# Designs tried in a protein design chat: VH-VL binders against o27280. Part 85

Target 1, 266 residues: o27280
Amino acid sequence: MDSMNVPEVLEIKRIVEESESVKTFIFSWDFRREVRPGQFVMVWDFRDEKPMSVSLIDPVRSEIGISIRRVGEFTDRVHGLSEGDLLGIRGPYGRGFELMGRDILLVGGGIGMAPLAALADEATARGMRVDALVAARTADELLFLDRLEAAGVNISTCTDDGSCGFKGFAHERLLTLEENHDMAAVCGPEPMMFQVMRILDERDVPAQLSLERYMKCAVGICGQCCLDDTGFRVCAEGPVFWSQELSRVREFGRYRRDPAGRRVPW

## First folded at step 23 (VH-VL)

Design ug3
Fold by ESMFold2, fold request of step 24:
Structure ug3 (fold): chain C 266 residues (1-266), chain A 119 residues (1-119), chain B 112 residues (1-112)
Amino acid sequence: as target 1 above (266 residues)
Amino acid sequence: EVQLLESGGGLVQPGGSLRLSCAASGFTFSSYYMSWVRQAPGKGLEWVSMISKSGGYTRYADSVKGRFTISRDNSKNTLYLQMNSLRAEDTAVYYCARLDDYYYFMDVWGQGTMVTVSS
Amino acid sequence: QSVLTQPPSVSGAPGQRVTISCTGSSSNIGDDYDVHWYQQLPGTAPKLLIYGNSNRPSGVPDRFSGSKSGTSASLAITGLQAEDEADYYCQSFDRSLRHSWVFGGGTKLTVL
């Protein structure tokens, strides 16, 4: 047997339809391999392999959940699978979130709520008060609301079109929210995260951000995982960073990388 | 046995520098926030600095901000305090401590290392 | 000097009950931050004695207890023993001091 890290083939135990475009795939998991909220796994459909954030971590039931948004050929194929079908899973990889204090603010945009849902479960289990600002383009794309409510999370919603909750962007709603949290965790579109980070930094709220950047390989062959000003690699040093680490990174919030590595504006 | 062991203290002149180390054993070092606390001779305890599990978040007491740098190397299970531009007022026993991330108490302390700043 | 105020000394006879107060403000103890207590025996490092206002870590005798009310906290020691002679510090977190950890000035307990 080869010592290289290979995917473990696992049966899809359950599928939860989170929205028209997002499904959560639940697997049995041996928690001798520990998993932290904010870490990711590589999901292999026997043709391609893509990084996906863990959205459910349940050691009591020995279950892990991976939320996948249908956005292209790979995710279309995965969304076509049924309970009992097989996927390859490698991981976990990356740095997860660190909890601090007793009051946490979660700010999630779209699929970015996936790792924050896992974090919310951990935070509520240890007795923290959890506030979540859940953002999407439309009401139909708001994720995990029932799950967060069942966990005791206090939810505020934002939609770009005003179909649910505050009409506008997450950072606009955040400006009017309470400023007394012990920490915050943020995941979503990078422009949203940058704006949210600036507000939290001004309030001196310790913040961690999960950067879901474009990736072409599982183990560092291309620079698509990097924040180029500092040489940080999302798959090696992140995906979760403290705001103090990101404050001097020139690329964050301004640009992204296309598949060729070219810097393009958000 | 859960242990913290400081080293690197000594006599230094004002304006000088020292680096303190704290070797951790008996627990998963990378799973804990860490702190430095000092105690001047005959005086009480004063918090100096804290660092998050990854090392990515740090805070400092106003009295040392800009002069001291806390850091950690999780591969070596070691906490550091780089002390620059030392002053007589920095004379103290320096303790490293394991910092609870929920309650904010310090449950494991080292024996301390003495730093004396005098001309 | 200290953000949290403690009496400089307290004394009691063996078997007696003594209390040590810790008074803060609305930006620390009064802002729902917990109070923790440390015992420092002569010549030794501090030891966590009480955390989260009233919780006892493993190995701490049940004759040590803590409480919190408003902007103040108290450490109570019943059945006072000679070995309790030490310095005692309260500790909390203060939001107004740029999110810093704060200790009381310390209380020397003398067993008569």
Scores: ipSAE 0.801, ipTM 0.896, lowest interface PAE 0.7, mean pLDDT 88
Fold by ESMFold2, fold request of step 24:
Structure ug3 (fold): chain C 266 residues (1-266), chain A 119 residues (1-119), chain B 112 residues (1-112)
Amino acid sequence: as target 1 above (266 residues)
Amino acid sequence: EVQLLESGGGLVQPGGSLRLSCAASGFTFSSYYMSWVRQAPGKGLEWVSMISKSGGYTRYADSVKGRFTISRDNSKNTLYLQMNSLRAEDTAVYYCARLDDYYYFMDVWGQGTMVTVSS
Amino acid sequence: QSVLTQPPSVSGAPGQRVTISCTGSSSNIGDDYDVHWYQQLPGTAPKLLIYGNSNRPSGVPDRFSGSKSGTSASLAITGLQAEDEADYYCQSFDRSLRHSWVFGGGTKLTVL
């Protein structure tokens, strides 16, 4: 690949604190490089490089936003940065979400709401009715509620501890929701996505799910992001897959692979 | 110039197979849902199948389910219809069509390719 | 046999107005799905004429118009011309047929 696979060093224009553990980093972006909801970028802090989902796509302001949960050494370092500091960005990569119809359900768990927030903006802009089921462990960890409400999204919440909305898991709340959507988009912990996919498949609702897998090259060369049963490369053929594609994959929802390729339970 | 061009039609015996192709040009093929529609001689239009932008989601009319497979190769700007276990009632002109994912209309049609199933 | 019902034929003299009806059900037109119309001239592929109930694609004359009410839709053609002689199809989406695209049976328009 040419210069498109080398990180471009960009200044952090603005930081939005979404929660105690999640920040959105906003950068100027030249939209001659198209970005679609569900695509990811590789974020380089000059020591390590990790895939991160795009959560804000704003061609009017020429900005993108990348939402990052603090979960380890790399993300701790990035959370310690300030406006004006530099990060390397390469991408975007991967397959984004495809919209269809007029009535979409979004189901997001934790940071999984990030790419769905971008999708909600696209869906509402083209006149779709958007319902969002936003899940987290606690009320303080529910993401993007104000943004979704401002966009006209109908929000249902669930929290593991019951501090906001339905007490329980996303798939449990989904069983109590209306069944007549034209499509759904799902992103969050893979066990949650598997349970949600089962319900949506029974309802004959076309669903797309965004998967996380270990990535190194992000362009499909190294094979580190492959799924067991199909050979799909998450970085090239995904990260967004239709439920019809995932129904043939026994790995989905049961285990993941570490950087060495070994099976690890979810 | 937005264009669709079907090929691969012909005469085939009942129980046989045939593969149709549809070459797309003048637009970003990978950005569109696609569909096949057929028209038996002297009859109306019948929807056959649809496929999503990535190829990962497909739907089929009941009359062809289990026998026909829609697919696409976005690197070649080509839509396909694999037709197996063909029956006399599959005799039709087969159209490739560009499918709108919001309104669900079909705004670009090919000229069609004739499939005749006859013993 | 068709999910959407159209009259088999209509006729009119040049300059007159004709309408073509399309009747569906609560699972398609009545479930807020739009109606689209196609013109098929003899020996040619269908051409999108009206979409989203009433919108005209670029290049379609304004003497073609569409409307939708309840479970029914209508295509109107004013200032009828000899070149309008064709088959006309309505099309929608039906949720009850496991998310199926559906066409009317077609209406042959004869210009007298």
Scores: ipSAE 0.798, ipTM 0.894, lowest interface PAE 0.9, mean pLDDT 89
Fold by OpenDDE, look of step 23:
Formats: C-alpha cells, structure tokens, sequence
Structure ug3 (fold): chain C 266 residues (1-266), chain A 119 residues (1-119), chain B 112 residues (1-112)
C-alpha cells in the first residue's frame, strides 16, 4: 500500500503570519517524497480535510510550507493552532508547474500567490529571471513580497483600491507591461486568471494556470473536481493546466460546481 | 543508457496518414520536454514539433501546423507524431529528441525513421 | 531560407583551424537565446556538440569551441582531424516565430 494516501500526522514546526487572513504552516518533510510547486496536499485537522497548496519547498531545511487563507470553519480551526500542534497531511497530489525557458512571469492574486511563491524559489534557484505581478484587493493582502524580493524576483504590485502599486486588476496591469516572457504561471481568482490567460494567449506566451475546484478524494476517483466536457480531474490532471488545455474547458472563467454539484457562476 | 528509438516510418501516398512512435529508455521520460526534428534527403535539420512534460503544451512549425499532432504517453515512455494530409515535402528522416527546458537544446537523439511521401 | 544562416561549406587541412559562422537576428540569437551546435556524421543522427554558446558535453574534445556575440555565433575547430568531416548545424530559439526552435542551414565540413 502506498503510504502517500494515508495522512501523516505532522507537528507544526513554525507558523508564519503572511497577512491578517493568511498563515503559512511549516512542517518537516522527508524529501524522498518528491513535491513540486503547484501540487497540493490534503490537510486533515482530525475533523475535516481540505486541499491546500504547497507554498514552500525547502530541501535544505527539509521543510515544506502550506499557506492557508482563513475563509471558513475548517480554516478557522487551523488558524487557531499553534506551533507544536498536529495536523494530518497526505500527498502531495496533482500536477505541478513546469518550468520552461529562462524568463518567467508569475501572475498571482491573493492566496493564489502561494504556489507561485514556491515556483519562484525553484525558478530563481535555476537561474531564471522571474517577474512577478502580485495582485490583491488591498496592500495588506499582498502576499510573499519580502520572500519574493529576497529571492531576487522583480515584483510589480497591483491593488483594487490603489493602496499599493497599480490601481486596478492584474489583467489591467498586465496590459501595461510590454515585455513577453518564455512562460507564465498564473494563480488566483478564476475571473482574474481567465482575463490574464486571454492576454497571454494574444501575446502567444505559454501559460500555466492553477485551478481551484472542490476536491474530495484528491486521487481522481470521486469526480467532484471534474471539469465539464473535458473530463479533466483537477486533482489528477491538474490543478495546474496549460492554457491550451483550458481553452477546451468550457466552464473555465464562467462557472464552477459547488459541493452539491450545482453550477455556481463566478 | 539513455536512448530514443523511432518507429513507424514508411512509404505513404500524398494525402495519407502515418503515426510515428518514439520509445524512450534510460531516463525519466516524464521529466523532459520532447521534440520531433526532421531532415529531408540531402537537406538540413528542421524542427517539427515540441511537447511539454505533461503533454499539455505543444508547438508546431508552420509547415506542419494543422496536419501533425504531437502527443505522449508517459506511462509507456513513448512519444508520438500523428501525421495527416502528408505531402511530398514531408519526406524526411524524422528524429525524436529530448529537449532541454532551460537552454532549449536537444541532447539526446534517436536514430531516426524514414518517411517517404510519394505517389 | 533557414532562420539562421551558415556557410554551406568549409574546408581545411588536417591540423588547421576552421570556423563556422551562424548568423541570426535580434529575434533569436540577439534576443539572448543561446546557440547550440550539432555534429552530424555521414549517415548518422545529429549529436549535440556545443550547448549554451560555449559549453561542451561530456565526450566532446577540447578542440571544439563555441562563441556568441551580438546576433552571431561561431563554432571553432582546432587541430582539424579527418573524423571531423561532417555536417554542422547551429540551433537557437526564436520567440517572434511563435516560440520556434530554429536551425541553421548546416555547414558541410570537408577535411582535405
């Protein structure tokens, strides 16, 4: 039996407060189990289980980080935990980001910056030039700026209220940037990703986007995260998809399915 | 030993179809971008197509776009090239090559398989 | 018609130094994309000879060297040997051609 499907009870080694609503929980990790940026883990608080993106991959310290936004009952409980407390972690699951070329653009919105932060670390470690467009509603919700800067990432910010950087949305800021990259990685609210993808496609920039869907099993069995028409399972074939793949996904940017399987518009 | 082995080449009439395969061994196939490169008799090298590690991203030369389809099965360590609507100018030795995703060179090449499009 | 331009042929006597040029444009070599070189012996598949402008893969003799400047690259072969008789291709990447891998037209090297 593959142990990767059994939650491993891990002690929270450290907690980093990224913002008022986002915390990064750091765990010791055996890197004999490979983990890639863009993959996710299932986090179990012994009551419920939720998929969470890996936001830190540190093979030197043998640590991984999981960034969690406080958005509901489960995350409220998790945010109430302290260093030394326990969580169940199983995974990693899903398809992570691929790196291509030497010049990469990261476009992230809110908690979507979590997997991109990990990707930024990998990219910079490889010697790639990394530009990051970090978007949030307000300045205090911008994530991982110090970390990205420390890694040598060129950061551009945009906020809805103009409290930091460009006033407006990520796709609007992107339109003002003329440079093309070898590849782009995008993660954030799906409406944002949809608009960003359109721009990147027009510019013929290869792009990968990380989708968020309701995931229950994480192993491609339950079908809760299936995308209409294509049959793509976000937990198995994703969550990272190429724009070419998403171009075939009708629901992308338009609607999602809730836990009951109902279509919910964005 | 790192190796690529092409197969599926042969004689086909104009307008016909052919599917090439490339079997990879000696390395983690799913960790690499792959490409097809062709060489017409007595001519130079021409890049044909590339595919990402996962297969979710593909690119084609203008000369084959809309007619050729690159794909891969990582579970079988195999790269494919479906060639439709073949033309005489598609006559060439087709090489599969392992593509470096950072520098964009091709460090491993197969022996090639000959495709002849003729009436 | 090749995106990258190479001389169709070069020749040299054993022991001599020969150079093969590869000329691109601002959209490929000039756009900070590396140039790679391949050697193709008669009747064989191409072999990577130089990568990243000037790096030699394992097994490639020191007499082979590559350089890049501006929109051009060059392959130099010193101490020319009979076994060096082959076709040589430069290769780069062109973003303006919708992200295409591009080859030179090839250079036939004859050892006299």
Amino acid sequence: as target 1 above (266 residues)
Amino acid sequence: EVQLLESGGGLVQPGGSLRLSCAASGFTFSSYYMSWVRQAPGKGLEWVSMISKSGGYTRYADSVKGRFTISRDNSKNTLYLQMNSLRAEDTAVYYCARLDDYYYFMDVWGQGTMVTVSS
Amino acid sequence: QSVLTQPPSVSGAPGQRVTISCTGSSSNIGDDYDVHWYQQLPGTAPKLLIYGNSNRPSGVPDRFSGSKSGTSASLAITGLQAEDEADYYCQSFDRSLRHSWVFGGGTKLTVL
Scores: ipSAE 0.935, ipTM 0.962, lowest interface PAE 0.4, mean pLDDT 96

Design ug9
Fold by OpenDDE, fold request of step 24:
Structure ug9 (fold): chain C 266 residues (1-266), chain A 119 residues (1-119), chain B 112 residues (1-112)
Amino acid sequence: as target 1 above (266 residues)
Amino acid sequence: EVQLLESGGGLVQPGGSLRLSCAASGFTFSDYYMSWVRQAPGKGLEWVSMISKSGGYTRYADSVKGRFTISRDNSKNTLYLQMNSLRAEDTAVYYCARLDDYYYFMDVWGQGTMVTVSS
Amino acid sequence: QSVLTQPPSVSGAPGQRVTISCTGSSSNIGADYDVHWYQQLPGTAPKLLIYGNSNRPSGVPDRFSGSKSGTSASLAITGLQAEDEADYYCQSYDRSLRGSWVFGGGTKLTVL
C-alpha cells in the first residue's frame, strides 16, 4: 500500500467533551491531503483500528476533529487518552457528501451528527441556508448544538423521551415539517435513516445518507463492508450514498453483517 | 482550456438506440455536476438530464424519463447519454454542459452533436 | 410551452437599449431561484451571459445586465451592437417539477 495507507502517528492536540459519552479529538492536519465532510479515517490505538468520521475540518488552524462515542473496548481505551497522547490515523477514505443547491436539511441521530456537523460548517461557509434536525434519545445526548447555532444553523431538536424539543423520532418530527429543501444529508441509526429516506423520497428531496458497516482495510479490497446484492463497498463507494443508490440495497435499514459475516438485525 | 466535446450523434431509426459521449478536459471533471441539454432544429433549449459528481444521483426531464440514461466515468473524464426507444421528437442537437451545483447554471457547453431520428 | 416565458423576438438599432423579459412563477423565479441568461450566436452553442440574476462571467461586456423581481427577470443590453444579434435564453430551476432545470422559449434579437 502507498504512503496514504500507512497510519500517521499524531498527537492529540485537544479533547472536547461533547457529551457524557462523546469526545472530539483534535489533531494537526496537513491539508495537502484534502478531506471532505462525510469521509472517514481509520484510527489506530496501536492495538486495534476503527473507522471514524471526521467531524471538524478547520483549514485555518490546520486541524481536523474526530468525534468518538464510547461504545466498546476500543473506544474505552481511546476515551482514556489525554491531550498529548498519540494515535495513528490513516486516510481520509470514502466518498463524502456533495452539496447541491442553496437550502439544505441535515438530519442526524446521536453520533451521526459528527459528519453532519462538518458538512454544516462547509454549507454555511458556502452561503447555504442550513436547517438541522438533531435527534437523540435524551437531551444530554444531543450533539453539537452550540456549534451549529454559532454557525448560523437553524436547529430543531428531537428526543425519544421528550426531554428536549419534539418528543419522538426524527422521522416523526420530519413529518411535521412542511418545508422542503434542495437536498438533505442524513446520518444516524440506520432504522432512523431508512424512515427519513422514505419521507424525503416521497417529497422528491434529493438525499444523501452515510452508512456504517464493519470495515477492515478501508480501501475496497477485503470486502468486509460489502452490501448484499449490490456489492457496494461502504469504504469505497460510500460511506455516503445517494438515496437512489440505497434504494437498490436490500439490507439497508434491516440488517448488517457482523465481523464474522453473519446477519445482525438492527 | 476548459472544454467539452460531444460525440456519438447520427442518424437512427425510430425505436433505435444511440449512445452519446462527452469528453471533458481542462478541469477536474469529478468536481462538477453535469447535464445534457438538447435543441431541436429551429427550437429552443430543453434540459434533458443531470448527474451528480459521483454519479449516484440522476434526474431526467419527463420527456425522456425511462428511455434515456445518463452516466459518467470520472476516470475517463467522460459523460454519457444512453438513448433508447428513440422518437422523432428526440431529433436535436445534444449539448453536454457543466452544471453549477449552487446556482444551477451551466457555464461550459460543448459544440453539440446532432441526433436525427427518422425512418 | 416553455416553463419560462420570453418574447419571441426583439429588435433595436445600433447604440440603442433593448430589454428581454423572462416571466416565471411561484415555483421557480418566485421561489427565489436564480435566473441565468445565455447567448446563442447563429450556428453556435449557447454561452453563459449572466448568472445569479445579475452577475457577468469573465469576458462579458458590462453593457449586458440582468435583474430579477418577483416572478420575473430581465436582460438589458445597452449600446446595442451588430454582434449582439443572437438568440437569448433565460434559465432557472423549478421545484414543482421534481426539481427541473427550465429554460425560456428564447428571444431572437435582431439588430436593425
Scores: ipSAE 0.940, ipTM 0.964, lowest interface PAE 0.4, mean pLDDT 96
Fold by ESMFold2, last read:
Structure ug9 (fold): chain C 266 residues (1-266), chain A 119 residues (1-119), chain B 112 residues (1-112)
Amino acid sequence: as target 1 above (266 residues)
Amino acid sequence: EVQLLESGGGLVQPGGSLRLSCAASGFTFSDYYMSWVRQAPGKGLEWVSMISKSGGYTRYADSVKGRFTISRDNSKNTLYLQMNSLRAEDTAVYYCARLDDYYYFMDVWGQGTMVTVSS
Amino acid sequence: QSVLTQPPSVSGAPGQRVTISCTGSSSNIGADYDVHWYQQLPGTAPKLLIYGNSNRPSGVPDRFSGSKSGTSASLAITGLQAEDEADYYCQSYDRSLRGSWVFGGGTKLTVL
């Protein structure tokens, strides 16, 4: 009966504090509205609406989780909410990750680990071997390590300051890892994803990358989420793209667009 | 009743082009990777190409790379193979096959469509 | 010279057991990729017979079985019947070809 384009007001069932800056908000969810890792929802706090990746998909408990990093006014307000408070949710939207093969590499930077944590759960449930490279600026910002370990994921970490694991950027750590995966899934800061994509393409590892762009309608009508050179709309044809789709997109990894459509550096 | 039905085969001269179609029914087409496999008369099976669920990832056998293009239209439940610059060695029955994304087997096959490349 | 090697033919009398070998390399079967088997009756499309080395799809009789060891796989057929006369193909994935699906050359089974 209900349109997926109309927000449903849902009660926050639980809040998990993932780090000082990241919380996961868990809601009861009717899985007749199918949700796949890499899809996003529009979260409405009754004042503003932002796209957020789904980080937990649990049909057994009839729950979804949405992980939100505190980065501005909207996310500050949402972080101030408590269990029992209400949020509006539209969705899910977009293309999720497609799994292939038996061995998957996840490369996540910061909050980009959120959709990859959901993918890790799906991959391990299928019997895949999962390796995850979890990156952050500092050890305190590494996300989902306990959850990934409990799921049987083989974790490598890197931090910009060297406080945990490899000191350096994710793509630098990737150069020192084994090259034997059937596919990879990548999510994080777009400059990181571009560098990681280059390495994976050179190694002939099929890769999917989740992009972030400004979104308003979430169904491909308004055009604000378009990529240069292809006409792809991140909300409709993405947010997850194969590296083959992205190889001819000039803007990927080089710049982004603000809400007015202007090019800005990463 | 899971079914794949190829069409578009025929006689073509070397250097010519054909487009094969494969109509899918009885399953959710967009949930599956797809493949083309060919078999020259009296010969074995040869994998030709594969395509991901979204159509965003494709692979080709070296023998056809640069000449053949696999594509799909999920709104029409149809897989395509555009074959350009055809050669005599492309003469074969072309099968559309549903490709498993975990095991990499092909569990549903069409009846095939014959492509003959000769002068 | 298929990436996967099968004998070109095998034969057996009704009721006998026959095996069909499939030999690969470290880039396919030896890299822990599964082996699948297809039966192709004369004039028909291939049919999946065994997948994941040893699993039978619904409707395949239990007299067909598969196994894998090292870089090789085997299809065994017991209680051989006249309708088993067909071509049999093994198939796997090979990562040395930048990720390609590979078939054996096929084995013609003749029931005597």
Scores: ipSAE 0.815, ipTM 0.903, lowest interface PAE 0.9, mean pLDDT 89
Fold by ESMFold2, look of step 23:
Structure ug9 (fold): chain C 266 residues (1-266), chain A 119 residues (1-119), chain B 112 residues (1-112)
Amino acid sequence: as target 1 above (266 residues)
Amino acid sequence: EVQLLESGGGLVQPGGSLRLSCAASGFTFSDYYMSWVRQAPGKGLEWVSMISKSGGYTRYADSVKGRFTISRDNSKNTLYLQMNSLRAEDTAVYYCARLDDYYYFMDVWGQGTMVTVSS
Amino acid sequence: QSVLTQPPSVSGAPGQRVTISCTGSSSNIGADYDVHWYQQLPGTAPKLLIYGNSNRPSGVPDRFSGSKSGTSASLAITGLQAEDEADYYCQSYDRSLRGSWVFGGGTKLTVL
């Protein structure tokens, strides 16, 4: 009966190579602690602790999966681990996605597809039609395509270089797609999410977007994850926000804050 | 027992304000979308507003937009409707209802609270 | 006028069958949104009677049934009983109204 704010040391049960730069680490999980798509965990490698979105939620096998892109020192060390190695995990934290209606559009950029893959499984399981716009810089970086196809998801792709699907940005591809979804869920680079949100708002499609911010406590007390002018804490009131909530946040899509609190452009 | 109980209705002058409450019990309130529906005396049902599980997404009927505000407090299992700039045509019984997020039906209704707007 | 159109009244004798129609448009029933039905007994709150076009919640007798075709739906009541005297409302979702929930005008059922 340990505190939920203290990392639990867990053994890596399986590792799935999703791409050259992305691996999914699978752990046994006690689902008395419920996990919802869009929530995150803090992953501790015994030196540093970083927030990571949950990409697989499997109560039948008592497993969760966490997809991690290699982008720096911490993630390089984690990518060097093998099955049987240990990581600390605390959580889950944050607000997950809320499903609505029968038709959902997912728009994911890069690793942002991770929480959306978990949401796709939940949406499909309850009988929703799921369309996914999967975006990346190149074809080799498109994530979860086989998994989404196996789940019955209707996939559209776009790549910056045109190597797969539509050549261009996710929001440009979105303009060429039909406009009949009951809701959308969006996760990826914040400039992409801002552009996608504006299109979805114009179409009157209820949208939820998952934000990334620097986190320390993950339970809403330290203030490191606050958004300007609203005081929203990404780890508590988010990371998933409705577009209606984000319309009042002046920093969204315009700038970010570094760990020292300084405004820097995207 | 799944239950919704409205309160806060009464007599109010045109231009006045009222705040309705709806106490929920017997289910996990934060797992459900919620709605307000009204019925003028001798008339049919009219949807007023809805709110998402977190409270972060709301919709309003055109007839009340800008004057009414739906909200919820999940820690208190309570739904609210703040009604401002009330008009005679807002006179109705106001029901809170649990809203299904897949089919969009309303399966649990309160008994309603009467709002009368007159001089 | 209501977005969904119902007859203002219908009547039938005990034991007979009555139907109540609900006519919508391409932005609601015709856009594959389901039709739900509510019974409102005099002086009481509405009660969900049929959901998802044809499904009965637990406790609703099988003499109530629903169907949907095109932009219209129908509620059928067989073996009519005195306690069925009530107002009946259809309800759906309309995407052209920025996602609004819409009710029919209601049908008063009189048991003769």
Scores: ipSAE 0.808, ipTM 0.901, lowest interface PAE 0.9, mean pLDDT 90

